# VH-VL binders against B9 domain-containing protein 2 (B9d2): the designs that were tried, part 1

All scores and structures are predictions.

Target 1, 175 residues: B9 domain-containing protein 2 (B9d2), of Mus musculus (Mouse) (q3uk10)
Amino acid sequence: MAEVHVIGQIIGATGFSESSLFCKWGIHTGAAWKLLSGVREGQTQVDTPQIGDMAYWSHPIDLHFATKGLQGWPRLHLQVWSQDSFGRCQLAGYGFCHVPSSPGTHQLDCPTWRPLGSWREQLARAFVGGGPQLLHADTIYSGADRYRLHTAAGGTVHLGIGLLLRHFDRYGVEC
Structure headers, positions and changes below count from the first letter of each chain, unless a header shows other numbers; Kabat numbers aren't used for antibody chains.
F, E and O are the ipSAE of ESMFold2-Fast, ESMFold2 and OpenDDE, as the mean of both directions, binder to target and target to binder. V2 is 0.75 times the mean of E and O plus 0.25 times the DockQ between their complexes.
[cut] marks letters that were taken out.
The coordinates of atoms that the task and the answers printed are left out; those that the model quotes come from them. Centres of patches stay.

## First folded at step 3 (VH-VL; framework fv_greziprubart)

Design Ga13 (from G7a with heavy chain H108Y, light chain T99Y)
Fold by ESMFold2-Fast, scan of step 3:
Structure Ga13 (fold): chain C 175 residues (1-175), chain A 123 residues (1-123), chain B 112 residues (1-112)
Amino acid sequence: as target 1 above (175 residues)
Amino acid sequence: EMQLVESGGGLVQPGGSLRLSCAASGFTFTDHYMQWVRQAPGKGPEWVGLIRNKADSYTTQYAASVKGRFTISRDDSKNSVYLQMNSLKTEDTAVYYCARDEYGDYVYAFDIWGQGVLVTVSS
Amino acid sequence: DIVMTQSPLSLPVTPGEPASISCRSSQSLLYSNGYNYIDWYLQKPGQSPQLLIYLGSYRASGVPDRFSGSGSGTDFTLKISRVEAEDVGVYFCMQGLEYPLTFGQGTKLEIK
């Protein structure tokens, strides 16, 4: 039995062609993990700097979990969206990263991938759902073909994530 | 916390067989591709092969040097990946590592490694 | 197969000094999606390799910011801005562009 507190923020993003960006996020854990406080998903506001190198969100993440085992460690999934001058939204990139397992504060840079062409929707769904899970294996893995053939590099999402871990049974009695 | 533990190494004669096991703990094993890498004494690492996750039907890839002789499999109910080695040659002598691949086909980044297990093939 | 060539093979450094390790690939690792498919790993004496950098320049979780990766195409550099005693070990680059995945021969970083 352990309690895990994940506290931090999605700081912002760089390397995207458009400056009007927002981020949807979700945290995925194994079935033994129970959320005690916070929410498993969220969305940042849109950031639209007129002259900018970076979109800034400073979006808080504050999640408190209880778990019966340490399998199913949390992963953060990210969707970066751009908004045009008419308010229409377009997916700019998908990314994911593990929540660090060591206590303390960590700065993370998460690369993103932008789906292209006829694979756009299928790759997006597969990526958010846990990698290449919804694409046909024979299409991607035949010959020398690899899943990444139908993507373009997106920008980078910057995160500051802290981890606090409390163990209730570390001084157990064994016989 | 997150770790991989290899087992099943040892001494075997040329032409023999060995099965290596790698037990995972501290992460959601079923979501990850798993890699096998070996390192001969005094040399750099050599990629052996990979196995994808359940959603990608556990498809495998192998280096030409082991193709047809080695088979990678996994059992997600046991959080374990295996390397079945047949028709072993003296040049297969190495420390064998299993490694987790967080990004799979998007990157190939081996972010968690086991401690390695020694396989010696000698007459 | 893509051949990865590292230089130098041996790198003696004084603590606190910067260090640079080069890796050259026999063909471009810059994929059509805009990413360079190269990783950097460190193997400390008696230990397993550990990931430092992926996709050319992205630092793995827990890796200090004194480590950085740069380059594009066929020429890549791993830089350590200020070498510490715990950085001793063998550094390897790896290409992830096509099968088989291949490693460089290694660069042994030693304290003078």
Scores: ipSAE 0.244, ipTM 0.744, lowest interface PAE 4.5, mean pLDDT 83

Design Ga15 (from G7 with heavy chain H32W)
Fold by ESMFold2-Fast, scan of step 3:
Structure Ga15 (fold): chain C 175 residues (1-175), chain A 123 residues (1-123), chain B 112 residues (1-112)
Amino acid sequence: as target 1 above (175 residues)
Amino acid sequence: EMQLVESGGGLVQPGGSLRLSCAASGFTFTDWYMQWVRQAPGKGPEWVGLIRNKANSYTTQYAASVKGRFTISRDDSKNSVYLQMNSLKTEDTAVYYCARDEYGDYVHAFDIWGQGVLVTVSS
Amino acid sequence: DIVMTQSPLSLPVTPGEPASISCRSSQSLLYSNGYNYIDWYLQKPGQSPQLLIYLGSYRASGVPDRFSGSGSGTDFTLKISRVEAEDVGVYFCMQGLETPLTFGQGTKLEIK
């Protein structure tokens, strides 16, 4: 068994026009990956940046995985939400990025997309059901044409991610 | 550690055929668009074609220069993508790369590349 | 087809100095969603290309912040704020707006 430690933080975000922002995140792995410590999803605190400044979260991520092989490398889903003075939430952008595969420390800038048209309405409907949810994850991960055609540019989420590999089985062969 | 490894290159006469294979490891292969790109000696890269992921029904697209002669396919159970090259011409001589497309049609960002395999078409 | 044209084709640079590479497209790469569909790749000698910048200005994982992309529409620039020996190689721009995807002819960065 090889082990992968993902240690870092969701630093913050820039380029959003909304006043009070928070980020929901989730990590997706293949079936052979077992989370030994940490949680697969989380949510930052709400930050209210000065206009034109960065929203700061400094939200830690600390995940320890065991895997029998290299298949199913971890991916991050990110959703940036705005919250009004009454506590109502609206999706400001969604994005996704891969956890780096190289050991060491990495700075990541994750672009986000703001849904338009009917997809905006579907996302609003998902929140009414008990919390915000990412819709059509498979297609979003692959970047299908329909999402590109009905989206606008959002802001950027900034992450600092450290990767530590231990006893890694090369080429997906179990020890 | 994510990797792509190409194989199947070599020397072939004009009009001949070759099949290139690209084996993927370290990621959930079925989720990703795969790309083929070639680079003739001393020239820049030239896009050959793509195959979409399972969610997009494995559809393909090709550069005009290879359309009708080349076919891209994949076998997700083997984590492999293939390039079948028929009716080869001397101008098809190049190093052929497979690449993973991180965002697919959304952006087309080739974040992982294979090592490349040389195809020489000569009489 | 969208034609991508790079300048200069050869770029000798003294280590520690900045470097700038230009890429021009025959059509606007600015899509209606507000993003510029251009990538930058580096091919080090004897190696496969590697992604540096995507969607105009976003750095790929592991890429040092001395690399930056800028521009909009048809005129784009890749900048290296302080060139290091490991930066030698051929730099290529690529448009991802429409198929066929097309690359520039390349800029060879060499240490003086």
Scores: ipSAE 0.036, ipTM 0.679, lowest interface PAE 6.9, mean pLDDT 83

Design Ga18 (from G7 with heavy chain V107Y, light chain L97Y)
Fold by ESMFold2-Fast, scan of step 3:
Structure Ga18 (fold): chain C 175 residues (1-175), chain A 123 residues (1-123), chain B 112 residues (1-112)
Amino acid sequence: as target 1 above (175 residues)
Amino acid sequence: EMQLVESGGGLVQPGGSLRLSCAASGFTFTDHYMQWVRQAPGKGPEWVGLIRNKANSYTTQYAASVKGRFTISRDDSKNSVYLQMNSLKTEDTAVYYCARDEYGDYYHAFDIWGQGVLVTVSS
Amino acid sequence: DIVMTQSPLSLPVTPGEPASISCRSSQSLLYSNGYNYIDWYLQKPGQSPQLLIYLGSYRASGVPDRFSGSGSGTDFTLKISRVEAEDVGVYFCMQGYETPLTFGQGTKLEIK
């Protein structure tokens, strides 16, 4: 049994036109991975950046996993939401990124996409379900039409993720 | 950690056939699109084709230069992707790479590459 | 097909100095959603290509912040702020805008 400790933070976000932002996150792993401590999902506080500046959350992520194999390495899913003066929330972007597999501290930039019109629910389902997936059967031969035509660029989420590994020598991983 | 290992390269005569295999480890293979890219001696990479994941019904796309001659398939139970090459021509001589496409149709980015296997088509 | 053209083809650089590589596409890679669908790859001698930059300006996991991508539409630049010996190799741009996916012809970076 190998152990993986993921320690870090969702630092913040840039490139969003909305004024008051927060981030919902979830971590997904393969079936061989067991969470020993921490929670698989969370939400940041709302931050209101200056126009053109970074929204800062400094939201901690602290997860301890046990795994019987290296398949199904952890992946982080992100939803950036805006909140208006009445407390109503609107999705500003979806993104996802893989937790780095090498030990140490890593800085990551995660692009986001905002679904448009009737594609909103389908794109949300695709992100929750683990990444690129068929939204309509008749679009299977065109990448641009399937995901890009019905989306707008969101901003970028910035993360600092640290990785600590234990008992990986039996898998040929350098410690 | 994450790795792709190709096999099945070699010398074949024009008009012959060859099957390349690519074995994946260290990630959830079923979730990812897989790509084949080749590189002729002294030249840059040339895209060969792709196969989508299970959620996208394993659909395939090919470069015009290989369409009708090459077939990409995969076996998720073996974490493997394959390139069947038929009616080989001398211009197919290249190092062949398999690569993982992390984001697929959202944006194609080949974040993990195999070591490559040499295919030589010569008399 | 979209044609990708790189310049220069050969780039000798003194260690510690900056380097800049250009890539031009035969049509715009800026999609209506606001992203540029271009990647940059490095192939070190005797090795497979490795991803450096994706979606125009995003650094791949493990890539040093010395590397940056910029540009929009048809003109793109890969910059290395201070070249190190390990950066030697051939750099390729790739458009991911539409299939067939196409690569530039490559820029060989060499230490003077």
Scores: ipSAE 0.329, ipTM 0.788, lowest interface PAE 4.1, mean pLDDT 85

Design Ga19 (from G7 with light chain L55Y L97D)
Fold by ESMFold2-Fast, scan of step 3:
Structure Ga19 (fold): chain C 175 residues (1-175), chain A 123 residues (1-123), chain B 112 residues (1-112)
Amino acid sequence: as target 1 above (175 residues)
Amino acid sequence: EMQLVESGGGLVQPGGSLRLSCAASGFTFTDHYMQWVRQAPGKGPEWVGLIRNKANSYTTQYAASVKGRFTISRDDSKNSVYLQMNSLKTEDTAVYYCARDEYGDYVHAFDIWGQGVLVTVSS
Amino acid sequence: DIVMTQSPLSLPVTPGEPASISCRSSQSLLYSNGYNYIDWYLQKPGQSPQLLIYYGSYRASGVPDRFSGSGSGTDFTLKISRVEAEDVGVYFCMQGDETPLTFGQGTKLEIK
């Protein structure tokens, strides 16, 4: 069995109008992937940057997987939430990015989308349940002839992700 | 463990009506879109229609060939989805399948299918 | 409607040899989220269809690693690296990009 170690951080976010931001995240893999250590989801602290500045979280990610192959490669699901002065939370954006497949340290920019209409309310309700289920990017709905979620462009989440592979020689992924 | 079981098929005359049921077990039915697909004898599958989950207000969509004649509904308290077929035509003769439309993780596909139920429209 | 065209329609294969099935869509299935909304299904004789590949290249749970999917946009391929007796049946591609959802006409794989 091959092993994949993902270590890095969710650095922060830019391009959001809201000032008090935090990020919920989850890691999603195919059925052949087993998490050996770490947690599949988490939440950053709230950051209140100056107007025009980056929100900084520096939230650590440290995950160790075992896998039987390349299908279902890990991807990171992200939800950016804003919190007002009364403590009420509103979804500012959601997105996903693929974990890099090559060893080394990578800088990633994950664009987010804002849900529109009734989907905005559904995503807000999903937050209190703590799960990223309905918030996955693969449920994007783009109009009457499509069955995915209505969305609009949002801000960007910035990540620094390192990747370490073990026992991948036999699969021709890395030599 | 996860299973879909169709029922309600049979022989019906042209112009008649029939209601199919699909009972789900082993998963959280309320979270999923449900699909109806049919397959005429010796032919490939043909999409019939879908019903979305509660979060999407149970909205429905239909293939043009059945729109206005077929209605899809669901009862989450009974873990069941239904296909009401009215004004049946001989070309509606097929095995009818219900299928789960999985999403929320990396999968968005018809990952669980029922065994199918035969509907024959003939005089 | 998006038209899905498969080739070949009939595929006789010697056990242990590779097999390849093509599926072409009349318009791009690559969505703005980066996924190709195409699935592959196998219908064994007398059985319901079963999911093999979703989003063009991801293998469904329980599906042997000798099955793989590739392609993007309008041209897609399902490959079986080493055909076994239990692989006999009809293979279908399906687009999930927009309604009406549409299937290819099917490829019947038979052992020589």
Scores: ipSAE 0.005, ipTM 0.497, lowest interface PAE 11.5, mean pLDDT 80

Design Ga2 (from G7a with heavy chain Y106F)
Fold by ESMFold2-Fast, scan of step 3:
Structure Ga2 (fold): chain C 175 residues (1-175), chain A 123 residues (1-123), chain B 112 residues (1-112)
Amino acid sequence: as target 1 above (175 residues)
Amino acid sequence: EMQLVESGGGLVQPGGSLRLSCAASGFTFTDHYMQWVRQAPGKGPEWVGLIRNKADSYTTQYAASVKGRFTISRDDSKNSVYLQMNSLKTEDTAVYYCARDEYGDFVHAFDIWGQGVLVTVSS
Amino acid sequence: DIVMTQSPLSLPVTPGEPASISCRSSQSLLYSNGYNYIDWYLQKPGQSPQLLIYLGSYRASGVPDRFSGSGSGTDFTLKISRVEAEDVGVYFCMQGLETPLTFGQGTKLEIK
């Protein structure tokens, strides 16, 4: 049995025009993966950068998994939301990326897409109870290539992800 | 680890048929579009076609050079995608790769590739 | 169909030196959403292609930061800031804007 530690942070984001930004995230793995410590989803604090500046969250991600096999490698889903002065939220961008599979520290830039027109209205109607829920990719991006027609480029989310792999069986050929 | 493993290649005569299989492991196969790409000896890759996921009703698209002769299908219960090749021509000789489309219709970025399987059409 | 044209076709480089590969598309790859729909792939000898860059400038997982993509519309560049021996292989651009998806003819990077 292998152990995988995903340690890092959602550093921040650039390229968003909205004033107050936060990021919801979720990590998806195959069925053979068991979370030993950490949480599979979370939300950053809200950051209000000056116009044109980087939003900084420095939000930690610290996940410890055990897996029977290394199948179902972790994938990160990201949603950047804006919040107005009344607490109302609007999706500013959706993106996703794979956690690196090589040990060490990695810098990742995740592109995002923002829904336009009716998709924005559909997403707004999906949220109740004072905050947005983490949406599945197929809710936002289902169907044929026509769905690309109803999106605009969002900003970019920046991540620093460290990966540590542990294996208990290192004897190789018996002596 | 995420993997794609192709099988079913070989030597076939012009006009013949062959079915390629591609078995996926290590990721949620049902969520992804799958792509077929081929590479003739000494040449660059050529896109063959794609099949979308269940949410997009398993729709398919093909390159004009293979349309009407090749059919892509998938079986999510077996984590497999297939390429049925009919009316094969000498020009179809190539290494055939299956590939995962990480972002689907949003990007079409092929982030995981199989090892490839050789198909030779000759008599 | 969108035609992708690469230059140079052969690129000998000394280890530690930079390298630059160009790709030109017959139609703009800049979509109305603001992204350039171009990928870069590397095929090392005897191996399958591997993704390096997508959407013009985004590095795929595990790709070193010495690789970068730039350009917009019809003219694109892949740069390697300091070439290493492991970078030997054939580099291909691909447009992902419309079907059929199409690849460039390739650039073979060789160590001098």
Scores: ipSAE 0.255, ipTM 0.741, lowest interface PAE 4.1, mean pLDDT 84

Design Ga3 (from G7a with heavy chain V107F)
Fold by ESMFold2-Fast, scan of step 3:
Structure Ga3 (fold): chain C 175 residues (1-175), chain A 123 residues (1-123), chain B 112 residues (1-112)
Amino acid sequence: as target 1 above (175 residues)
Amino acid sequence: EMQLVESGGGLVQPGGSLRLSCAASGFTFTDHYMQWVRQAPGKGPEWVGLIRNKADSYTTQYAASVKGRFTISRDDSKNSVYLQMNSLKTEDTAVYYCARDEYGDYFHAFDIWGQGVLVTVSS
Amino acid sequence: DIVMTQSPLSLPVTPGEPASISCRSSQSLLYSNGYNYIDWYLQKPGQSPQLLIYLGSYRASGVPDRFSGSGSGTDFTLKISRVEAEDVGVYFCMQGLETPLTFGQGTKLEIK
């Protein structure tokens, strides 16, 4: 059994002009992956950009997985939300990125898309009545042309992700 | 390591057919669009076509140069994508790559490439 | 079809020096959502192409920070701040805005 440690942080975000930002995240893996420690989803604290255009969260990610094989490598899903002066939340961007497969420390920049029209309303309804929940990517995506037509560029989420691998030589992965 | 392994290349006469296979491992194959790209000797890459994932109903698109002659298909249960090449011409001679498209139609990013398989069309 | 044109076609560089590669598109790659739909790939000798940059300026996983992409609309640049021996190969830009997806003709980076 191979083990994968994903340790790092969601550093922050740039390119958002909203007053106060927080990020919801979830990690998705294939069915053969078992989480040994950590949590598969979380939420940062709210940060209000004060200098430049960067919101800082420094939100830790510390996940320990066991897997019987290489299938279903982890993918990170991100939702950036804004909170207005009245405490009302709106989705500012949606994005996703793959966890690196090479050992070591990696800097990742995850672009986001802002849903427009009905997608914005659907995501707002998902939040109302019970706090924010991470939506599955397929709920947002409706096909190539339609998705592009109903989105605008959001900001970028910045991550620092370290990857530690153990026993991968047994499964055909070069360590 | 995530990887793609192509097979099925070789020498074929003009007008002949070949079927290329590309076997994926180390990632959730069904989530990804798959791309075919070829590179003629001494030339840059040329896009051949794509097949979308299950969420986009496995739809396909092709470069005009191969439309009607080539067909892309996939079998998610076998983690494989295929390129059926019919009515081959000498100008189809190239190394053929399959590639994973990480983000699909959101934006195309070919983040994993196979090793390539040589197809030679000659009399 | 969108035509991608690279310059220079051959780029000899001394190790440790910067390098710059240009790519020009026949149509704007800036979409209404604010992103430029251009990627950069490196093909090392005897190897398959590998992704360096996507969406104009985003660095692919595992790619060193000495690589950066910039530009908007029709004019794009890939920069390497300090060229290393392992950077030798042919660099290609690709537009992902519309099908058919199209590549530039390539820039061969060589150590002099």
Scores: ipSAE 0.058, ipTM 0.690, lowest interface PAE 5.9, mean pLDDT 83

Design Ga4 (from G7a with heavy chain V107Y)
Fold by ESMFold2-Fast, scan of step 3:
Structure Ga4 (fold): chain C 175 residues (1-175), chain A 123 residues (1-123), chain B 112 residues (1-112)
Amino acid sequence: as target 1 above (175 residues)
Amino acid sequence: EMQLVESGGGLVQPGGSLRLSCAASGFTFTDHYMQWVRQAPGKGPEWVGLIRNKADSYTTQYAASVKGRFTISRDDSKNSVYLQMNSLKTEDTAVYYCARDEYGDYYHAFDIWGQGVLVTVSS
Amino acid sequence: DIVMTQSPLSLPVTPGEPASISCRSSQSLLYSNGYNYIDWYLQKPGQSPQLLIYLGSYRASGVPDRFSGSGSGTDFTLKISRVEAEDVGVYFCMQGLETPLTFGQGTKLEIK
């Protein structure tokens, strides 16, 4: 059994026109991956950008996984939400990125898509409950007419991710 | 370690057939579109075709130069994608790569590539 | 088909100096959703291509910050702020807007 330690932060976001932003996140892995410590999902505080339109969260991520195989390498899903003066929330962008597979510290920039019309409500619903989030995530990865055509460019989420690998030499992982 | 390993290359005569295999490991193969790209000696890459995931009904698309001659298929239970090449021509001589398409039709980005397999079509 | 044209085809650079590669598309790659559907790849000698930049300006995981992508519509640029010996290879742009997906002819970056 190999171990993967993911330590880092969701630094912030740029390129959003909305006034106050927060980020919901989730980590998705294959069935052979077991979370030993940490939580699979979370939410940042709300930040209101002032300089350069950057929202700052500095939200920590600290996850320890064990795996019997390398299939299903971890992927981070991100939703940027805006909150108005009355506390009403709207999805500003959805994105995802793979956790780097090489040891060390990495800076990642994750593009987001802003859903339009009814697609906006569908994506919002996927993350309200503990239901089939992966089914909805899988759906948005397919069909240009179905997904790309009904989206607009969102902002960018910035992440700093550190990776530590243990016992991977046994499984042919190069560090 | 996320990787793609191609096999099945070799020398074949014009008009012949060859089947390439690409075995994936270290990621959830079932969720991704898979791409085939080739590179002729001394030239840049040329897109060959793609196969979508189960959510998009395993649909395929091909470059005009290979349409009707090449067929892409996949076996998710074996984490493998295949390129069946028929009616081979000398201009099909190239190193063939399989590649993972991380974002599919959202926007194509080939983030993992195999090492490539040489196909030589010569009389 | 969308034609991707790169310049220069050969780029000799002194280590530590900046380098710039241009890519021009025959049609706009700026989609109605506001993104430019262009990627940049590097092929080091004897190796497979590797992703550097996707969706116009986003760096792939593990790519140093000295690499940047810019441009919109039909004119795109890949910049390396300070060239290092490990950056030697052939750089390719690719449009991902529509099938058939198409690559530029390549720019060979060489150390002087």
Scores: ipSAE 0.096, ipTM 0.696, lowest interface PAE 6.1, mean pLDDT 83

Design Ga6 (from G7a with light chain N33Y)
Fold by ESMFold2-Fast, scan of step 3:
Structure Ga6 (fold): chain C 175 residues (1-175), chain A 123 residues (1-123), chain B 112 residues (1-112)
Amino acid sequence: as target 1 above (175 residues)
Amino acid sequence: EMQLVESGGGLVQPGGSLRLSCAASGFTFTDHYMQWVRQAPGKGPEWVGLIRNKADSYTTQYAASVKGRFTISRDDSKNSVYLQMNSLKTEDTAVYYCARDEYGDYVHAFDIWGQGVLVTVSS
Amino acid sequence: DIVMTQSPLSLPVTPGEPASISCRSSQSLLYSYGYNYIDWYLQKPGQSPQLLIYLGSYRASGVPDRFSGSGSGTDFTLKISRVEAEDVGVYFCMQGLETPLTFGQGTKLEIK
């Protein structure tokens, strides 16, 4: 059995025109992957960009997985939300990125796209109630309704992700 | 030895109902999405539907041809998945397979299949 | 719905010779970071289908290295480098990109 530690942070985001931003995130893995410690989803604090256009979160991610194989490597799903002065929230962007497979520290830029019309509302609803809805959200984007998906280019989320790998010499991966 | 064993097939008249069972052994059933696939005589496979695991709230999806008539359910305590078929039509005549989905929505890969059970719908 | 079309429908081969089966999708199966959401299955006579290849090019557990998958977007190929008697059966591609999941019509591999 191989172990994968994903340690890092969601640093922030650029390229969003909205005033106050936060990020909901979740981790998706194949069925052979077991989460040993950490949480599969979370939410950053709200940040209002003032100097430049970068929102800063510095939100920690600390996940420990066990896996029997290399297939189904972890993918991070990201929703960037805006919040007005009355606490009302709107989805500003959606993106996903694969967790790097090489050990060490990595700086990642995850581009987002902004769902439009009913798909924005469908995707937003998939994360209501606090539970991880990543597989359902992914299914919405790739399902039979794909031809009805309306999107626009969004901002970029910036991440610093470190990987620690254990027992991977048995699976043909460098440690 | 990872295995899926189906039961509950048979002959039924149009408009009738039938329930198929699929019992899993040799792996941690609760971790996996389960799929139903059918194959009409002399034809290729046709996807029927899926049920997700507990982490994804046991949600289901169906092919349009069966939606509203068929229901997929599971009982993790019995390591079993079920297909309840209502309002059966002659076009539903097929061998029905249950299959394990190794990776779920991230990567659909049906790596273990049942032996198949024949359902014949005739007047 | 995504339509999967296979060619040829019948493929007679001499043992030890290579074989190649094509699959075309009505829309791109390239989804995330270079992955093509296509599987290949083999159904031997009287048996259930068995997984050969997933995500376009990854071999399932226990599948011999003489089987390989290639292609991207809408055009995909399953290759058998040296056909053996045990490889007889009907080969099906399946797209796993969106529901409903859909299969090709099948290619019957026969020994000459």
Scores: ipSAE 0.000, ipTM 0.488, lowest interface PAE 15.4, mean pLDDT 81

